# VHH binders against Methionine aminopeptidase (map): the designs that were tried, part 9

Target 1, 301 residues: Methionine aminopeptidase (map), of Saccharolobus solfataricus (p95963)
Amino acid sequence: MTEDELNKLLLAGKIAAKARDEVSLDVKASAKVLDICEEVESIIIENKAFPSFPCNISINSEAAHYSPTINDEKRIPEGAVVKLDLGAHIDGFISDTAITISLDSRYQRLLDASKTALEAAITNFKAGLSIGEIGRVIEKVIRAQGYKPIRNLGGHLIRRYELHAGVFIPNVYERGLGVIQSDSVYAIEPFATDGGGEVVEGKSITIYSLKNPNIKGLSSRENELIDFIYTRFNYLPFSERWLKEFSTNVDELRNNIKNLVKKGALRGYPILIEIKKGVVSQFEHTVIVKGDSIIVSTKSL

## First folded at step 19 (VHH; from mm5 with H110V)

Design zz3
Fold by OpenDDE, look of step 19:
Structure zz3 (fold): chain B 301 residues (1-301), chain A 121 residues (1-121)
Amino acid sequence: as target 1 above (301 residues)
Amino acid sequence: QVQLVESGGGVVQPGRSLRLSCAASGFTFSYYDMGWYRQAPGKQRELVARISGSGGSTNYEDSVKGRFTISRDNSKNTMYLQMNSLKPEDTAVYYCAAGRYHGMDLYWDVWGQGTQVTVSS
């Protein structure tokens, strides 16, 4: 990791933290989720970065991956537990962070579970440590609060222009997951719930990414869309909201996206729902491992 | 070691049934979503069926709905695929996989070696 790369990572983290901390204050009942996410993404762009992925705003039993669509009219309900998940990148150097806001004080303990778990995970995070031990730490904290960790959803390795780089950071102990590597970047994201402790895929997909730009047999227009996506987002996740310059016809755009997913050119990320419809809390930071030290790039200033 | 081992494959005539098993070891079975993939000659590997860690949720490819049933016994660290009314187009190598959501993306972290299923008259 060069100094320049580190600086870009740090700046990206700082920008994401700024957006998170500012916009989280605007999470209120009856607020439009579209407005909130557009504000997040606007702040990121105004600060000379790009979103790592479309702003996620998942509510109650929605654990993750809901991002507003074009003209989305969804609003935050009274008493909602809202997960705001966002990230900024500079030149592909990625940050990823999340916060949970509860509009119901009865869920404060649930929030504390994942928040405290994240803090404990970071405290113990170091090069050479077994990744499974991080899971042990997270699990212990969450369970001590009387809640369940989500077992099949967790953190991940991050690489340049690669949000999910194939290494899992668990919320429960598991052996044999390897060790934390120096000169690596990780997202740590404990999930806690009063439900069953696992997520399943919902019916809706609101986030996509380029999967295979070399799919054969595509129409000229489909190829144009792929080029458009690749040029702007590379392999990072995107929203249909970000494709307005390509087409102002929403139905046409959605059909093209759907067809490209079907043909294997794009992947879609379903909304993840807690299996027993339990309420979910999440907190997340990006951690840079540099030698014997770690840096939380998305910490609040 | 982490391992998935498929069994139950074979050669059958159309309309017959097979039951595949996938035995897991070396990891906490119930923490993982499990799936069956298949790859026919000259075709891409495709997801056939998936089951959540607790078994509370299942999904199927359209072509196998109503014919195949995925299940699991977490006490035995085993996943199953009951394949009824088999068709020649079901001929493929069937793979067992275990996965989790790495942030946004579902990763299949563990794969079996595969078992051959041949449906032929």
Scores: ipSAE 0.861, ipTM 0.931, lowest interface PAE 0.5, mean pLDDT 96
Fold by OpenDDE, fold request of step 20:
Structure zz3 (fold): chain B 301 residues (1-301), chain A 121 residues (1-121)
Amino acid sequence: as target 1 above (301 residues)
Amino acid sequence: QVQLVESGGGVVQPGRSLRLSCAASGFTFSYYDMGWYRQAPGKQRELVARISGSGGSTNYEDSVKGRFTISRDNSKNTMYLQMNSLKPEDTAVYYCAAGRYHGMDLYWDVWGQGTQVTVSS
């Protein structure tokens, strides 16, 4: 990792943290999820970065991956537990962070479970440590609070222009997951729930990414869209909201996206729902491993 | 050692049934979503069926709905695919896979070697 690369990672983290900490204050009952996410993304852009992925705002049993669509009218309900998940990148150097806000004081303990778990994970995070041990730490904390960790959803390795780089950071102990590597970037994201501790895919997809730009049999217009996406987002996730310059016809845009997903050119990320419809909390930081040092790039300023 | 091993494949006539098994070892089986993929000659690998870690949720490709049933026994670290009313178009190598959500992306972390299923008159 060069100094320049590190600086970009740190700046990206700082920008994401800023957006998170400022906009999280706007999470209130009856607020439009679209307004919140647009504000997040605007802050990131105003600070000369780009969103790593579309702002996620998942509510109650929605664990992850809800991002508002064009003209989304969804609002935050009373008493909601809201997960705000966002990230900024500079030149592909990615940050990823999340916070949970509860509009119901009864869920404070649930929030504390994942938040404390994250802190414990970071405290124990070091090069050479078995990744499974991080899972042990997270699991112990969450269970001690009387909640369940989500077993099939967790953190991940991050690489340049690669949000998910194939290494899993678990919320439960598991052997054989490898070791934490120096000069690597990880997202640690404990999930806690009062449900079953497992997520399943919902029916809705609001986030996409380029999967295969070389798919044959695409129409001219489809190829144009692929080029548009690649040029702007590379392989990072995107929202239909970000494609307004390509087409102002929402129906046409959605149809093209749908067709490209069917044809295997695009990947869709379904909303993940807790299997027993339990309420979910999440906290997340980006951690940079540099030798024997750990840097939390998305820590609060 | 992390491993998935498929069994139960073979040659059958149309309309017949076949039951595939996938034995898992070397990892915590119940923490993973499991899936069956298949790859026919000259075609891309496709997801046939998927089951959550607890077995509480299943999903099927449209072409196999009503004919195939995916299940799992976590006490035996085994996943199954009951294939009924088999058709020639079901001919493929069937692969077992185990996966989790790495952030927003479902990663299939473990793959089997595959088992051949041939449906022919």
Scores: ipSAE 0.880, ipTM 0.942, lowest interface PAE 0.5, mean pLDDT 96
Fold by ESMFold2, fold request of step 20:
Parts: structure tokens; C-alpha cells; sequence
Structure zz3 (fold): chain B 301 residues (1-301), chain A 121 residues (1-121)
């Protein structure tokens, strides 16, 4: 890792932390989800970075992967448990972070379960440690609070322009996942629930990424959209909200996206919902492993 | 050693049935979503059916709904695909896969080698 690459990772983390900490104060009953997510994304851009993926707001049993659509009217319900998940990048050097805000004080222990699990995971995180042992630490903390970790969703290795680089950081003990590598960047994201501890896909798809730009048999318009996506976002996830410059006809735009997913040029990311409709909490940091040390790039201040 | 092994493929007449099995070893089977994929000659590999780790949620491609049933037995570390009313269009190599969500991405971390299903007269 060069000094310049490290500085970009640290700055991307600081900007994501700033957006997270400032905008979390606006997560209140009746607030529009669109307004919250656009403010996150605006803060990132105003600070000379780009969102590394569309800002997520996931409510109650929604665990992950909802971002508002064009003209989205969804509002935060009274008493909601809200996951705010966001990230920034500078030249493809990525940060990823999340917090849970509860508008119902009865869920404080659920929030504490995932928050404390994240803190314990970070305390134990070091080069050479078995990755599955991080899952054991997370699992122990969450179960000790009387909740279940979500076992089929977890953290991940991050690389330049590659939000999910093929290494899983589990929330339960597993063997055979290898060891934490030095000079590497990881997202650690414990999920806790009072439900069954498993997510399934829901019906909404609001987040996409480029999968294969070389698919044959595409229309001229479809190829133009692929070029627009690659030029602006590379392989990072994006929202239809970021494609308004390409087309002002929302129905045409959505049809083009749908066809490109069907043809394998794009990937869609369905909303993830807790299988028993239990309430979900999440906390997440990005961690840089350097030598025998770690740096939490998304820490506050 | 992490492994998935398919079995139960073969040649059958249209309208008949086959049952595929996928035996898993070397990992905690119940922690993984499982799926059956198929690949016909000259076509992309496509998801046919998937089942959650607990077995409590299933999903099917439209062309197989009502004819195919995915199931799993976590005590035997085995997933199944019951294929009824088979059609020539179901001819493909069938693969089992196991995965979970790396952040946003459903990663199919483990794949079998595949088993051939041929539906012809």
C-alpha cells in the first residue's frame, strides 16, 4: 500500500464518517427517506469525494439494500429502527460505514448487541488471525445479549473500485475462511436480530452495478447507457437517481435497466429482509490492516 | 475440504421425473443459501431454484414453477431438486451452489461439477 493510497482511504473514511454523523441527526419520524439519502450523498460530493454506493435506509425487518428511487415518497415510520448505510471513495479508494438509529427506546439492547459486537471484532482484528474467529467474537457478543447474529450476511474485503472483493467476514464462527491479510481493507458489519438470524430477498430492487460491459446483442441505446454507467461509476453500485442526466424519461430508463439486468450486463441488488420479520440492527466500520496495526478509517472525529 | 457433489442426472422421456441430490461437506451446511443452476448448450448459466439455509424460503424460475421442488435436509447435509413433468427444454447440465451475502453481493462460494439431465424421446 503506498502512502498516497493510504491517505485517500483515510480521507474517504473521514468524509463518510462526517456524512454519517451529521445526517443521522435528521433520522426522525415522518422524514422522507429520499431527503436523508440525498443529504448524505451531497455532503460526500461537497467534500470532494463520490458516494461509493447509493445511500441505504433499511427499516425494522429490512436488513439492507434499499435506496430511494426517483421521486420516492417513503417516510420514516413512528418508532422505526433505521439502518443508515453509506460510503465514499476518492479515485476508487473506498469507505463503507453504517449505524442504526432507533426511534423506539425498547430496542436499545438490540442496537447495543450489534454495536458492541463491532467494537469487539475491531479489538481482535489483526493480520494473521483466522477470519472465522472474528465471526466467533461477533456471535458470542450478540448471543450473550439474547439475540441472533444474521449468518448469511456479513462483511467483506474491499479493493480499489471493488466494494465486494470476494472475502467474507462472518457474523458466526466458521472454519476454512483463511486469515486476515496485512495491507488490506475490510468492512466489518455485525447484524443482530430478534428474529431467525437469516435474510432472504424481498421484491424491491433499487441498487445496481455493472456486471459485464461486453454483452453482445444490445441496442444502441443500451450500449450508450452502459458507457454512461462505466464512465461515471466504474463497477461501483449506483441508483437510478444518478442517471437523470442520461434520460429524463423515467419509464424508458427503468425499462433499459431491467433489460440490461435480464441480459446480464447489470446486476441488481434486491432488498434483504429478515426471514421471520424480526427487527434488525447493524453497525459497520471500514478497517485498514497495516503491518500488525489496524486503522478504523470511518471512526468519528 | 469444502465440496458439493451432484447426483441423479440421466436420460429420460418427456413427461417423466428425476430427483437430483447435492451432497455437501467441509462447511456448516445450514449457514448457506443453496441453489440449483442449469446451463443448456450455448446458453448462459441460469438460476433454477434456491432455498434459504433454514429451508424456510424458496424461489423458482417461472418456467419451472409447479413442476420442480427444491428442498434440503440439514441433518444429512443434502439439497434436492425434484423435477416432474420434464420437457426437452429442461435439458442441461445442473449445478448446485452454496453462498451468502458479502455485503450487497450474493456470492456463490462453492460450486459442484454438475450432472447432465437429458430429456428426449
Amino acid sequence: as target 1 above (301 residues)
Amino acid sequence: QVQLVESGGGVVQPGRSLRLSCAASGFTFSYYDMGWYRQAPGKQRELVARISGSGGSTNYEDSVKGRFTISRDNSKNTMYLQMNSLKPEDTAVYYCAAGRYHGMDLYWDVWGQGTQVTVSS
Scores: ipSAE 0.729, ipTM 0.883, lowest interface PAE 0.9, mean pLDDT 94
Fold by ESMFold2, fold request of step 20:
Structure zz3 (fold): chain B 301 residues (1-301), chain A 121 residues (1-121)
Amino acid sequence: as target 1 above (301 residues)
Amino acid sequence: QVQLVESGGGVVQPGRSLRLSCAASGFTFSYYDMGWYRQAPGKQRELVARISGSGGSTNYEDSVKGRFTISRDNSKNTMYLQMNSLKPEDTAVYYCAAGRYHGMDLYWDVWGQGTQVTVSS
């Protein structure tokens, strides 16, 4: 990692933390999810970064992967437990962070479970430590507070323009995952639930990414959309909301996206729902491992 | 040693059945979503069926729904695919895979070597 790369990672982290901390104050009953997520994304852009993925706003038993659609009218319910998940990048140097806000004080201990697990994981995070030991720390904290960690969803290695770089950071103890590497960037994201501790895919798909730009048999319009996506987002996830400059006809845009997913040019990311419809909390930081120490790039300032 | 090993493939006539097994070792099997993929000659690898770690949720590709059944036995670290009413278009190499959600990505962390299924008269 060069000093310039580190500075971009740190700045992307600060911008994501700023967006997270400012917009979380607007998570209230009856607020439109579209307004919340667009404000996150606007703050990131106003601070001269780009969203590294569409702002997620996931409610109650939805664990992850809902981002508002074009003209989305969804609103925050009374008493909701809301996960706000967002990230920024500068030249592909990524930050990823999340916070849970509860509008129902009865869920405070559930929030504390994932928050305290994140803090404990970060305290123990260092180069050379078994990755599975991070999962043990997280699991112990969450179970001690009377909840279950979500075992099939977790954190990940991050690389330049690669939000999910193929290394899993678990929320439960596992053997055989290797060790934390120096000179590396990880997202650590404990999920706690009063449900079964497992996620499954729901029906809604609101987030996509480029998978294979070289698929044959596409129309000229479909190839133009692939080029537009690659030029703007590279391989990072995107929302249909960011494609308005390509096409203002929403129905045609959605059909093009659907066909590109079917043909294998794009990947869709369905929402993830707790298998027993338990309520889910999440807290997340991005950490940079350098030498024998770590830097939490998304720490509040 | 993290490993998935398929078995049960073979050559069968149309309309017959096969049962594939996928034995897992070296990782905590119940923590992983499992899937069966297939790849026919000249085609892209495609998901056939998926099953959650607990076994409480399953999904099937439309062309196999009603004919194929995915299941798992976490006490034996084994996933199965019961394939009934086999058709020539089911001819493919079948792979088992195990994965988790790395943030947004369902990452298939572990793959088997594949087992050939051939449906021919």
Scores: ipSAE 0.779, ipTM 0.904, lowest interface PAE 0.7, mean pLDDT 94

Design zz3
Fold by OpenDDE, fold request of step 20:
Order: sequence, then structure tokens, then C-alpha cells
Structure zz3 (fold): chain B 301 residues (1-301), chain A 121 residues (1-121)
Amino acid sequence: as target 1 above (301 residues)
Amino acid sequence: QVQLVESGGGVVQPGRSLRLSCAASGFTFSYYDMGWYRQAPGKQRELVARISGSGGSTNYEDSVKGRFTISRDNSKNTMYLQMNSLKPEDTAVYYCAAGRYHGMDLYWDVWGQGTQVTVSS
């Protein structure tokens, strides 16, 4: 990791943290989720970065991956537990962070579970440590609070222009997951729930990414869309909201996206729902591992 | 020592049934979503059926709905695929896989070596 690379990572983290901390204060009942996410993404852009992925705003039993669509009219319910998940990147150097806001004080303990778990994970995070041990730490904290960790959803390795780089950071202990590497970037994101501790896919997909830019048999228009996506987002996740410059016809756009997913050119990320419809909390930071030390790039200033 | 081992494949006539098994070892089975993939000659590998860690949720490819049933026994670290009313187009190598959500992305972290299923008259 060069100094320049580190600086970009740090700046990206700082910008994400800024967006998170400013917009989280605007999360309130009856607010439109579209307004919240557009504000997040606007702040990131105004600070000379780009969103790492579309702003996620998942509510109650929605654990993750809800991002507003074009003309989305969804609003935050009274008493909602809202997970705001966002990230900024500079030149592909990515940050990823999340915060949970509860509009019901009864869920404060649930929030504390994942928040405290994240803090504990960070405290123990170091090069050479077994990744499974991070899971043990997180699991212990969450269970001690009387909640369940989500077992099949967790953090991940981050690389340049690669949000999910193939290494899992668990919320439960498991052996044989490898060790934390120096000069690597990780997202740590404990999820806690009063449900079953497992997520399943919902029916809706609101986030996409380029999967195979060289897929054969596509129409000229489909290839144009792929080029458009690649040029702007590379392999990072995107929203249909970000494709308005390509086409103002929403139905046409959605149809093309659907077809490209079907043909294997694009990947869709379904909304994840807690299996027992339990309420979910999430906190997330990006950590940069440098030798025996770590830097939390998305830490609040 | 992490591994998945498929069994139960073979050659059958159309309309017949097969039951595939996938035995897991070396990892905490119940923490993973499980899936069956298949790859037919000249085609890409495709997801056939998927089951959540607890078994509480299943989904199927449209072409197998009503004919195939995915299940699991976490006490035995085993996943199953009951394949009824088999068709020639079901001919493929069938793979079992174990996966989790790495952030947004579902990663299939463990794969079996596959078992051949051939449906022919």
C-alpha cells in the first residue's frame, strides 16, 4: 500500500463518515427514503468522491440492501429501526460504513448490541489474527445482550474497485476462515436481531453491478448500457437512479436492466429480510490494516 | 478439511426420479445457505434450488418448480435434492454449494465436485 493509496482510502472514509453522520440526523418518521439517500449521495459527490454503492436504507426486518428506486415513494414508518449503509470511493479506493437509527427507544439495546460488537471487533482486529476469532468476539457481545447475531451475513474484504473481494468477516465464530492480512482493507459490520439470526432474500432488487461486460449475444442498445455502466461505475454496485442520463424512460431502463440480469451481464442484489421478521440493527466501519496497527477510516471526526 | 460431497446421481429414463445428497464436513453447516447448481453440456452453470441455513426458506429455478424439492438435515450435515418427473433437459452435472452474504454479494464459499445426472430414453 502506497502513501497515495492510503491517503485516498482515508479521504474516502472521511467523506463517508461525514455523509453518515450528517444525514443520520435527518432520519425521522415520514421522511422519504429517496430524499435521505439522495442527500447521502449528494454529500459524497459534493466532497469530490463517488458513492461506493447506492445508499442503503433498510427498515425494521429489512436487514440490508434496500436502496430507493426511481420515484420511490417509500417513507420511514413511526417507531422504525433504520439501517443507513453507505460508502464513498476515490479512484476506486473504497469506504463502507453503516449506522442504525431507532425511532423507538425500546430498541436501544438492540442497537447497542451491534454497536458494541463492532467496537469489540475493532479492538481485537489485527494482522495475523484468525478471522473466525473476530466472529467469536462479535457473537459473544451480541448474545450477551440477549440478541442473536446474523450468521449468514457479514463483513468483507475490500479491494480497489472491488467492494466484495471474497473474504468473509463473520458475526459468529467459525474456524478455518483464514487470517487478517496486512495492507488490506476490511468492512466489519455486525448485525444483531431479535429474530432468528438468519437472512433470506426478499423479492425486490434495487441494487445492481456489472458481472460480465463481455457477455455475448446482446443487442446494440444493451451493449451501450453496459459501456455506460462500466465507464461510470466499473464493477461497483449501482442504482437505476444513476442511469437517468442513459435513458429518461424508466420502463425502458428497467426492462433493459432486467434483461441484462437475466442474460448474466448484470448482478442483482436482493433485499435481505430477517427470517423470522425480527428487527435488525447494524453498525459498520472500514478498517485499514497496516502491519500491527489498524486505522478506522470511517470513524467519526 | 472443508468439503462437500455429492451422491445419488445416475442414468434414468424420462419421468423417473432421483434423489441427490450432499454431505458437508469441516465447517458449521447450519450457518450456510445451501444450493444445487447444474451445468449441462455447452451451457453455463446455473442455480437450480436454494435453501436457507435453517431450512425455513427455499427457492427454485422456474424450470424445476413443482418437480424438484430441496431440503436439509442440519443434524446430519446433509442437503438433499429430490428430483421427480425428470426430463432430458435436466441432464447435467449437479453441484452442491454452501454460501453466505459477503456484504451485498452472495458468495458460494464451498463447492462439491459434482455428480452426473443423465436423463435419456
Scores: ipSAE 0.884, ipTM 0.943, lowest interface PAE 0.5, mean pLDDT 96
Fold by ESMFold2, fold request of step 20:
Structure zz3 (fold): chain B 301 residues (1-301), chain A 121 residues (1-121)
Amino acid sequence: as target 1 above (301 residues)
Amino acid sequence: QVQLVESGGGVVQPGRSLRLSCAASGFTFSYYDMGWYRQAPGKQRELVARISGSGGSTNYEDSVKGRFTISRDNSKNTMYLQMNSLKPEDTAVYYCAAGRYHGMDLYWDVWGQGTQVTVSS
């Protein structure tokens, strides 16, 4: 890792932390989900970075992967447990962070479970440690509070322009996952629930990424859209909300996206829902492993 | 060692049935979503069916709905694909895969070597 690359990672982390901490104050009953997510994204852009993925707002049993659509009217319900998940990048050097805000004090212990698990995981995180032992630490903390960790969703290795780079950071004990590597960047994201501890896909798809730009038999308009996506987002996830400069005809835009997913040029990321509709909490930081040291790039300013 | 091993492929006539098995070892089977993929000659690999770690949720590609059934037995670390009313278009190499969500990505962490299914008169 060069010093320049490290500086970009640190700055992307600070910008994401700023957006997270400022916008979390606006998560209130009746607030529009669109307004909250656009505020996050605007802060990131105003601070000379780009969102590394569309801002997520996931409510109650929704664990992950909802971002508002064009003209979205969804609002935060009374008493909601809200996951705000966001990230920034500078030249593909990525930060990824999340916080849970509860508008119902009865869920504070559920929030504390995932928050304390994140803190314990970070305290134990070091090069050479078995990745499965991080899962053991997270699992122990969450279960001690009477909740279940979500076992099929977790953290991940991050690389330049690769939000998910093929190494899983579990929320439960597992063997055979290898060891934490020095000179590497990881997202650690405990999820806790009062449900069954497993996520399944829902119907809603609001987040996409480029999968294969070389699909043959596409129209000229479809090829133009692929070039637009690659130029602006590379392989990072994007929202239809970021494609307005390509087309102001929303129905046409959505049909083009749908066709490109069908043809294999794009992939969609369905909303993830707790299998028993339990309430979900999440806290997440990005950590940089350098030598025997850990830097939490997304820690509060 | 982490491993998935498919079995049950073969040559069958149209309208007949086959049952594929996928035996897992070296990891905690119930923590993983499982899937069957297939790849016909000259075509891209496609998801056929998937099943959640608990077995409580399944999903099927439209072309196989009503004909194929995915299941798993977590006590035996085995996933199955029951393929009924087979058609020549089902001819492919069938792969099992195990995965979970790395953040947004359902990432297929483990793949089998594949088993050939040929539907021919």
Scores: ipSAE 0.744, ipTM 0.890, lowest interface PAE 0.9, mean pLDDT 94

